# VH-VL binders against q8ixk2r445to577: the designs that were tried, part 7

Target 1, 133 residues: q8ixk2r445to577
Amino acid sequence: FFGMLQNKGLTDYCFDYNPPDENQIVGHQVILYLCHGMGQNQFFEYTSQKEIRYNTHQPEGCIAVEAGMDTLIMHLCEETAPENQKFILQEDGSLFHEQSKKCVQAARKESSDSFVPLLRDCTNSDHQKWFFK
Below, E stands for the ipSAE of ESMFold2; O stands for the ipSAE of OpenDDE; V2 stands for 0.75 times the mean of E and O plus 0.25 times the DockQ between their complexes.

## First folded at step 15 (VH-VL; framework fv_axatilimab)

Design a10 (at its last look DockQ between E and O 0.05; V2 from the best seeds 0.00; counts 0 for: pae E 6.7 > 2, placed apart)
Fold by OpenDDE, look of step 15:
Structure a10 (fold): chain C 133 residues (1-133), chain A 122 residues (1-122), chain B 107 residues (1-107)
Amino acid sequence: as target 1 above (133 residues)
Amino acid sequence: EVTLKESGPALVKPTQTLTLTCTFSGFSLSTRGVGVGWIRQPPGKALEWLANIYWNDRKYYNPSLKNRLTISKDTSKNQVVLTMTNMDPVDTATYYCARIYYYDDSGYFDYWGQGTMVTVSS
Amino acid sequence: DIQMTQSPSSLSASVGDRVTITCLASQDIYSYLAWYQQKPGKAPKLLIYAASTLQSGVPSRFSGSGSGTDYTLTISSLQPEDFATYYCQQYDRYPLTFGGGTKVEIK
């Protein structure tokens, strides 16, 4: 699967990554933004290694969750996907993080009109359902 | 099984302070993402949110009540207490406590107490 | 504050009817909406959360839809036990606010 990763509950919002420096793509947080399909900031790929890749740049980036954190951070992809980069995109649209045993949820930033994907306890909420478009 | 029960006086005089206690079971306020809120409903009228308290002791109040509300928790007793000062006949209502499912610093109420009727009268 | 406007305030229907209740938010609440059912003398019961997610144990004849500012609760085939008052509630931001309610009465 590849393309825009869109949330079902938070209508018209997609995974978005826009690093400050195109030559330094790691270490920043993945956010949610209105789906626009422009450029490469909203293009992601779900791989057979259970990675969510941001493969518009070299070296390629993979979404990871750092220890003790609930945010999605861009790391470099590795030949063998590390445990903190493994996700299961389920048939029902839920995006499950294997290491934390939590689901990716579209969430609001505190006291903001902006949104981010965060790890939360798994529910049947449409805010935890995702699809590629 | 999740249960909540409100307790407090059924009658309060004007200008007095109302103290309500919510005693719950089947869950803990030490659990991340859990909260308890208070909602009231005047006879024959709509629901009105009053205050929320969460596992991390974050508190939220209805600004329309101008700091008349204080919410606190005793996690060890599975209790949440709501105080409302300067009661007026217009505050006559059924008062509910309910469990909150935390959602992005807010939430909805998935389990409710049966409610307790509070009448404000001289 | 976010105002929630429900319509209609009341309606009469028969068993088997399709019933639709609308909730309009004064601003975008991004599907942070819940629906409750309340019967006389009883506490509200959660039916729907996140605008369209059915609470466990709630019959499938209940459904929620909508986005942005417009949301709808639908009862596909009204049953005798469904005569009650229904409320919407936004939890997009504080203060939490409820709709004015919709009373579903027997025709």
Scores: ipSAE 0.257, ipTM 0.795, lowest interface PAE 2.4, mean pLDDT 92
Fold by ESMFold2, look of step 15:
Structure a10 (fold): chain C 133 residues (1-133), chain A 122 residues (1-122), chain B 107 residues (1-107)
Amino acid sequence: as target 1 above (133 residues)
Amino acid sequence: EVTLKESGPALVKPTQTLTLTCTFSGFSLSTRGVGVGWIRQPPGKALEWLANIYWNDRKYYNPSLKNRLTISKDTSKNQVVLTMTNMDPVDTATYYCARIYYYDDSGYFDYWGQGTMVTVSS
Amino acid sequence: DIQMTQSPSSLSASVGDRVTITCLASQDIYSYLAWYQQKPGKAPKLLIYAASTLQSGVPSRFSGSGSGTDYTLTISSLQPEDFATYYCQQYDRYPLTFGGGTKVEIK
């Protein structure tokens, strides 16, 4: 799949990546922002290796979660997807992070009106359901 | 490549207004996501954030300083200016300017000036 | 306001030691955390941003970890040039706040 990765429960919010340096995309967090499709911030590819790729940069960026963390961070893609970069987009729309055995959830930041994707225990919540548009 | 340098008086009397200028090179404040901030450090003590200004002219101030601060920029001159009113001996510190990369309406300081020591005494 | 509590305030270590410094945020900061190194008479130098991402040119013996409110800077094998004061800084929300610093001294 390719396009904007949207949350079912938090309607009209998409994965968004907006690195401040166009030539250094590694190491920043993925956020959730209102879906708009303008520019390149909201376009991702889900690959046969279970990667979520940020395709606007070469070498391409791949979303990862580092051990002991719950935030989604941009790494460089590798020829063989590392375990921390593997996400299973399941038939019910859940996005399962294989290494941690947790699901990606749209979460409201504490004491804020901002939103972020975080790893959480898997549930059947629509805030853990995702689809490409 | 990226450099910042603070300039201003080394000595200020109580109640006077301090004006500090940050002159930088290797980047522009017309670039999206870029900002300049001011941080101070009293001798032997921790860092304290003062103010930020971004490419889009958004400004943020440390609320503990009660409107004593004004930050402005001149993008064509690669300068940022901080003014601080009603100086007091407790404001004696090294003042740094630093580049901020703006991400998600906030940032960290990736390049710092050398700092300028400002002493407030009569 | 987010308070950053850094510990220890000071430690003594030998070259080759593994050093761990912690920062505790008063609220979740979602990995929007930076670490700085400062040597006497010098400006701070950025080491790590986004809690775990090394700034370009920083040796790999430095690493960052943590989530939520608890964050850690680790130096895996202390070198002579690593004796300095280390600061954490949250950038999740304004006002930007720093920890109180950790001075790493030679034993």
Scores: ipSAE 0.076, ipTM 0.748, lowest interface PAE 6.7, mean pLDDT 88
ESMFold2 (binder alone), look of step 15: mean pLDDT 93; pTM 0.952

Design a9 (at its last look DockQ between E and O 0.55; V2 from the best seeds 0.00; counts 0 for: pae E 4.2 > 2)
Fold by OpenDDE, look of step 15:
Structure a9 (fold): chain C 133 residues (1-133), chain A 122 residues (1-122), chain B 107 residues (1-107)
Amino acid sequence: as target 1 above (133 residues)
Amino acid sequence: EVTLKESGPALVKPTQTLTLTCTFSGFSLSTSGVGVGWIRQPPGKALEWLANIYWDDDKYYNPSLKNRLTISKDTSKNQVVLTMTNMDPVDTATYYCARIYYYDDSGYFDYWGQGTMVTVSS
Amino acid sequence: DIQMTQSPSSLSASVGDRVTITCLASQDIYSYLAWYQQKPGKAPKLLIYAASTLQSGVPSRFSGSGSGTDYTLTISSLQPEDFATYYCQQYDRYPLTFGGGTKVEIK
């Protein structure tokens, strides 16, 4: 699967990554933004290694969850996907993080009108359902 | 089991201050993500949100009533208190306290008290 | 403030009927919507949160749908115990606001 990763509950919002430096793409938080389908900031790939890749740059970036955190941060992809980079996109659209045993939820950024994907306890909420478009 | 119960006077005179206490069990306001809110309902009318208080002592008020409302918590007693000044007959309603499930800086109410009827009359 | 407009204000239905209640927000509330059921003399009971997530213990005949400003509560087959007043509530932003309610009466 590849393309825009769109949330079902938070309609018309997609995974978005816009690093401040095109030559250094790691270390920043993935956010949600209105789906626009333009540029490279909203293009992701779900791989057979259970990675969510930001593969518009070399070296390629992979979404990871750092220890003790609930945010999605861009790391470099590795030949063998590390445990903190493994996600399961399930049939019902839920995006499950294997290491934390939590689901990716579209959430409002604290005290903001912005939105971000966060790890939360798994529910049947459409805010935790995602699809590629 | 989560339970909440409202207590306070059933009758208040105009211009007086109403003090309601919510006593709860089955959860703690020391737990992150937990809150308690007050909602009222005049007879035969819709629900109206009054105020919320959360585990971190963050407070929110209905702006139409903000100057009249004060919400506080005593975590050790599992109690939340709401005070409302300058009561008027229009404030006659059933007052509910309810547990808040925190969700993105706000929340919904998953458990409710049975409510207490407050009548404002001379 | 976000205005929540429910429709209809009341309806009559029979056991077994499909019932649909609509809640319209004055602005996008991003599925931060809950539905409650209230019976006479009782406190409201949470049915659905996040627009479509069924609260534990609530019968599967209840469902919620919608996005943006338009949301719907559906009872697929009305049961005798379902005659009550239903309210929607947005929690996208403060102040929290409820709909005007929809009374479901027996025909």
Scores: ipSAE 0.372, ipTM 0.839, lowest interface PAE 1.7, mean pLDDT 94
Fold by ESMFold2, look of step 15:
Structure a9 (fold): chain C 133 residues (1-133), chain A 122 residues (1-122), chain B 107 residues (1-107)
Amino acid sequence: as target 1 above (133 residues)
Amino acid sequence: EVTLKESGPALVKPTQTLTLTCTFSGFSLSTSGVGVGWIRQPPGKALEWLANIYWDDDKYYNPSLKNRLTISKDTSKNQVVLTMTNMDPVDTATYYCARIYYYDDSGYFDYWGQGTMVTVSS
Amino acid sequence: DIQMTQSPSSLSASVGDRVTITCLASQDIYSYLAWYQQKPGKAPKLLIYAASTLQSGVPSRFSGSGSGTDYTLTISSLQPEDFATYYCQQYDRYPLTFGGGTKVEIK
């Protein structure tokens, strides 16, 4: 799958990565932003290794969740996907993180104007449903 | 099975401080993302949210009552305590504690206690 | 603060009727909406979260729909145990706010 990864419950919001330095893409949090398809911030690839790749610029980034955390952070992709970078995009649209056994959910960050994807216990919520457009 | 139970005085005089305890079982506030909130309902009227506390001790208060409310927890005892100062007859209501599920997006209340009626009168 | 306007405030219905209750938010709440049922003398019970997701153990005659600012709870065929007051609640932002309630009464 390749394109904008959109949330079903938070309509018209997509995964977005906008690192403060375009040459240092590692270590920053993935956010959710209104889907627009302009520039390169909202294009991701779901690979056969169960990665979510940010591959519009080199070096390629892969979304990861560090042990004990619930935030989605950009790491460098590796030849063989590490366990913390493996997500299953299921038929019902749920995005399951294998290592943590949790699902990706759209959430508003700390009552701010910002939304982020976070790991939560899996539910049937449309805020845990994702699709590529 | 998740259960919550409110306890505290049934009668409070005006200006006194109300202290309510929520004792729960079937879950722990050591679990990431879990919280407990307080909601009240005056007789025959709508529900009003009061305060939430989460497993990481993050706290949120209804701003219309912020200076009167204090929420705290004792994770080892499975208890959450709400204190409300300067009680007035308009604060007469049934007070509920409830489990809240979501962290960072305020959440919904998936399990409720039976409620405790608090009357404020002289 | 997000105001939740619920309508109607009450309605009378017969067993078997289709009942629709609406909830209007003062601004977009992005489907972060819950519905509760409260029977006389009892605590509220969660029916629906995320606008349309049925809580475990809730009968399938209950359904939720809507997006943006407009949300609806539907009971497809009213049963005797469904006579109660229903509340919506937004959980997009603090402070958490409830609708004024809709009392569903036996006709």
Scores: ipSAE 0.331, ipTM 0.811, lowest interface PAE 4.2, mean pLDDT 89
ESMFold2 (binder alone), look of step 15: mean pLDDT 93; pTM 0.952

## First folded at step 16 (VH-VL; framework fv_axatilimab)

Design a11 (at its last look DockQ between E and O 0.05; V2 from the best seeds 0.00; counts 0 for: pae E 4.9 > 2, placed apart)
Fold by OpenDDE, look of step 16:
Structure a11 (fold): chain C 133 residues (1-133), chain A 122 residues (1-122), chain B 107 residues (1-107)
Amino acid sequence: as target 1 above (133 residues)
Amino acid sequence: EVTLKESGPALVKPTQTLTLTCTFSGFSLSTSGVGVGWIRQPPGKALEWLANIYWDDDKYYNPSLKNRLTISKDTSKNQVVLTMTNMDPVDTATYYCARIYYYEDSGYFDYWGQGTMVTVSS
Amino acid sequence: DIQMTQSPSSLSASVGDRVTITCLASQDIYSYLAWYQQKPGKAPKLLIYAASTLQSGVPSRFSGSGSGTDYTLTISSLQPEDFATYYCQQYDRYPLTFGGGTKVEIK
């Protein structure tokens, strides 16, 4: 699966990544933004290694969850996907993070009108449902 | 099992202060993400949110009633108290406390008390 | 404040009927919407949260849909125990606000 990763509940919002430096794409938080399909900021790939890749740049980036965090941060992809980069996009649309055993939920960023994907306890909420478009 | 129960006077005189207590079980306000809110409903009317309090003692009030409302918690007793000053007959309603499923500083109410009817009359 | 306009205020239906209730928010509430059922003399009961997620224990004949400002509660086949008043509530921001309610009565 590849393309825009769109949230079902938070309608018209997609995964978005726009690093300040195109030559250093890691270390920043993945956010949600209105789906526009322009450029490379909203193009992601779900791989057979259960990675969510940001592969518009070299080296390729993979979404990871750092210890103790609930945010999605861009890391470099590895030959073998590390545990903190493994996600299961389930048939029902839920995006499950294996290591934390939590689901990715579209959430409002604190004290702002912006939105971000956050790890939360898994529910049947459409805010936790994702699909590639 | 989650339960909530409201207690307080059934009758209040105008200008007096209403004090309601919500006693709950099956959950704790020491748990992150947990809150308790108050909602009232005049007879035959719609629901109106009054105030919320959360595990971290964060409080939110209906701005139309903010100057009259005070919400507090006693985590050790599993109680939340709502005070409302300068009561008026228009404040006659069934008052509910409910557990909040927290989401981004707010939430919805997944468990409700049975409600307590408060009549404001001379 | 976000105003929740619920419609209709009342409706009459028969057992087996498909019933739809609409809630219109004065601004986008991003699916932060809950639906409640209230029977006379009883407290509200949560039916749906996040606009479309069925609360545990709630019959599958209840469903929620919508996005942005427009939301709908649907009862696919009305049962005798479903005659009640229904309310929507937004929790996108404070103050929390409820719709005016929809009374579903027996035809």
Scores: ipSAE 0.599, ipTM 0.897, lowest interface PAE 1.1, mean pLDDT 95
Fold by ESMFold2, look of step 16:
Structure a11 (fold): chain C 133 residues (1-133), chain A 122 residues (1-122), chain B 107 residues (1-107)
Amino acid sequence: as target 1 above (133 residues)
Amino acid sequence: EVTLKESGPALVKPTQTLTLTCTFSGFSLSTSGVGVGWIRQPPGKALEWLANIYWDDDKYYNPSLKNRLTISKDTSKNQVVLTMTNMDPVDTATYYCARIYYYEDSGYFDYWGQGTMVTVSS
Amino acid sequence: DIQMTQSPSSLSASVGDRVTITCLASQDIYSYLAWYQQKPGKAPKLLIYAASTLQSGVPSRFSGSGSGTDYTLTISSLQPEDFATYYCQQYDRYPLTFGGGTKVEIK
């Protein structure tokens, strides 16, 4: 799949990545932002290696979660996808992170009107359901 | 390479207004996603954030000092200016300017100036 | 406001030691955390951003970890040039706040 990765429960919000240096796309968090389809910030590819790939630049970025952490950060893609970069987009729409055995959830940040994708224990919440547009 | 340098008086008297200028090179404040901030450090004490200004002229101030601080930029000169009113001996510190890596309307400081020591005394 | 509590305030260590510094935020900061090194008489230097991402040019013996409110800077094998004061800083929300610092001394 390729396109905007949208949340079912948090309607009209998409994965967004906006690195301020287009030549340094590694090391920052993925956020959720209103889906707009403009520019390259909201286009991701789900690959046969179970990567969520930010491939609108060179070098290409792959979403990862470091061991013991819950935020989604951008790494460089590798020829063989590391375990921390593998996500299963399941038939029910859940986005499962294989290494941590947790699901990606749209979460409202504490004391804020902004949203972020975080790893959480898997539930049947629509906030853990995702699809490509 | 990215450099920043603070300039201003080394000594100010109580009640005076301090004006500090940050002159930088190796980047432009006309570039999206860039900002400059000011941080101070009293002798032997921790760092304290003062103010940020971004390429699009968004400004943020430490609320404990908000009514005393003004930050502005002159993109054509590669300069950012901080003014702090009503100086007091407790404001004696090294003042740094630093480049902000802007992300999510906030940021961290990836390049720092050498700092300038400002002493407030009669 | 988010308060950053850094511990220990100082420590003594030998070259080759593993050093761990902790930073505790008063609220979840979602890994929006940076670590700085400051040597006497010099400006701070960025080591780590996004809690775990190493700034370019920083030696790999430095690492960062943590989530939620608890964050850690680790130096796996202390070198002579690592004796300095270390600060954490959250940038999840304004006002930006720093920890009180951890002075790493030679012994």
Scores: ipSAE 0.257, ipTM 0.809, lowest interface PAE 4.9, mean pLDDT 89
ESMFold2 (binder alone), look of step 16: mean pLDDT 93; pTM 0.952

Design a12 (at its last look DockQ between E and O 0.59; V2 from the best seeds 0.00; counts 0 for: pae E 5.1 > 2)
Fold by ESMFold2, look of step 16:
Structure a12 (fold): chain C 133 residues (1-133), chain A 122 residues (1-122), chain B 107 residues (1-107)
Amino acid sequence: as target 1 above (133 residues)
Amino acid sequence: EVTLKESGPALVKPTQTLTLTCTFSGFSLSTSGVGVGWIRQPPGKALEWLANIYWDDDKYYNPSLKNRLTISKDTSKNQVVLTMTNMDPVDTATYYCARIYRYDDSGYFDYWGQGTMVTVSS
Amino acid sequence: DIQMTQSPSSLSASVGDRVTITCLASQDIYSYLAWYQQKPGKAPKLLIYAASTLQSGVPSRFSGSGSGTDYTLTISSLQPEDFATYYCQQYDRYPLTFGGGTKVEIK
């Protein structure tokens, strides 16, 4: 799958990666932003290795969750996908993180106007459902 | 089986402090994402949220009552305690504790206790 | 704070009727909405969360819909055990707020 990864419950919001330095794409948090398709910030690839790649430039970025964390951050992709970079996009639209056994959920950040994807216990909520547009 | 039960005094005098204990079973506050909240309902009236506490000790209070409320937990005892100061007759209500699914830093209540009626006499 | 306005405040309906209850939020709550049923003398019971997701063990005649500020609970074929007061609750942001309730009476 390739394109904008949209949330079902948080209508018209997509995965977005906007690092403060275009040359340092590692170590920053993935956010949710209104889907627009402009530039390269909202284009991701779901690979056969179960990675979510930000792959428009070298070096390629892969979404990861570090042990004990619930935030999605950008790491460099590796030839063999590490456990913390593996997500299963299931037929019902849930996005399951294998290592943590948790699901990716759209969440409001601290009562701000900002939204982020976070790991949470898996539920049937549409806020845990994702699809490529 | 998830259960919650409220305990505390049925009658409180104005200006006194109310202490309510929620004792629960079938889940633990050591489980990531889980919390317990308190909700009250005056007789014949709507529900009003009071406070939440989560497994990681995050706490949220209804701002209209913020300086009167304290919520705490004892994870090893499966208990959550709500303290409400300066009670007034308008605080007469049934008080519920409930388990919360944390969706963000808020959520909905999937299991409720039976409630305990607290009357504040003049 | 987000105010939740329920309508109607009460209604009477016959067994088998389709019943619709609406809940209006004072601002967008992005489908972070739950519905509860409360029978007289009892605690509320969760019916629906995330606006449309049915809680386990809840009969399929209950359904939720809506987005933005407008949300609806529907009972497709009212049963005698469905007389109760129904509440919506937003959980998009603190403070958590409930609607005023809708009392459903069986006629």
Scores: ipSAE 0.206, ipTM 0.775, lowest interface PAE 5.1, mean pLDDT 89
Fold by OpenDDE, look of step 16:
Structure a12 (fold): chain C 133 residues (1-133), chain A 122 residues (1-122), chain B 107 residues (1-107)
Amino acid sequence: as target 1 above (133 residues)
Amino acid sequence: EVTLKESGPALVKPTQTLTLTCTFSGFSLSTSGVGVGWIRQPPGKALEWLANIYWDDDKYYNPSLKNRLTISKDTSKNQVVLTMTNMDPVDTATYYCARIYRYDDSGYFDYWGQGTMVTVSS
Amino acid sequence: DIQMTQSPSSLSASVGDRVTITCLASQDIYSYLAWYQQKPGKAPKLLIYAASTLQSGVPSRFSGSGSGTDYTLTISSLQPEDFATYYCQQYDRYPLTFGGGTKVEIK
């Protein structure tokens, strides 16, 4: 699966990543933004290694969850996907993070009109359902 | 099993202060994300949110009543207290406390107390 | 504040009927919407949250849908125990606000 990773509940919002330095694409938080598909900043790939890959740049980036965090941070992809980069995109649209045993949920950034994907306890909420478009 | 129960006076005189206590079990306000809110409902009317308090002591009030409301918690006693000053007959309602989980900035109420009727009358 | 306009205010239906209740928000609430059922003399009961997620223990005949400003609660086949008043509530932002309620009565 590849393309824009769009949230079902938070209608018209997609995974978005815009590192400030194109030569240093890791270490920043993946956010949600209105789906537009421009600039390759909303292009992601779900791989057979269960990665959510940001492969518009070299080296390629993979979404990871750092210890103790609930945010999605861009790391470098590895030959073998590390545990903190493994996600399961379920048939029902839920995006499950294996290591934390939590689901990726579209959430409002605190006290703002911005949105971010966050790890939360898994529910059947449409905010936790994603699809590639 | 999650339970909540409201307690307080059934009758309050105008201009007096209403103090309601919510005693709950089956959960703790020490748990991250957990909160307790108050909602009231005048007879035959719709629900109105009053205030929320969360595990981290973050508090939110209905702006229309903010100057009259104070919410506090005693985690060790599993109690949340709501005070409302300068009561008026228009404040006559059934008052509910309910559990809320923080969902982004706010949330929804998954468990409710049975409610306590408060009548404001001279 | 976000106003929640619920319609209709009341309706009459028969057992087995499909019932639809609508809640309109004054602005986009991004599916931060809950539905409650309230029976006379009882506290509200949570039915649905996140616009379409069924609360545990709630019969599958209840469903929620919608996005943006428009949301709907549907009872696919009304049962005797479903005659009650239903409320929507937004939790996109404070202050939390409820709809005016919809009373579902026996025809």
Scores: ipSAE 0.473, ipTM 0.870, lowest interface PAE 1.3, mean pLDDT 95
ESMFold2 (binder alone), look of step 16: mean pLDDT 93; pTM 0.954

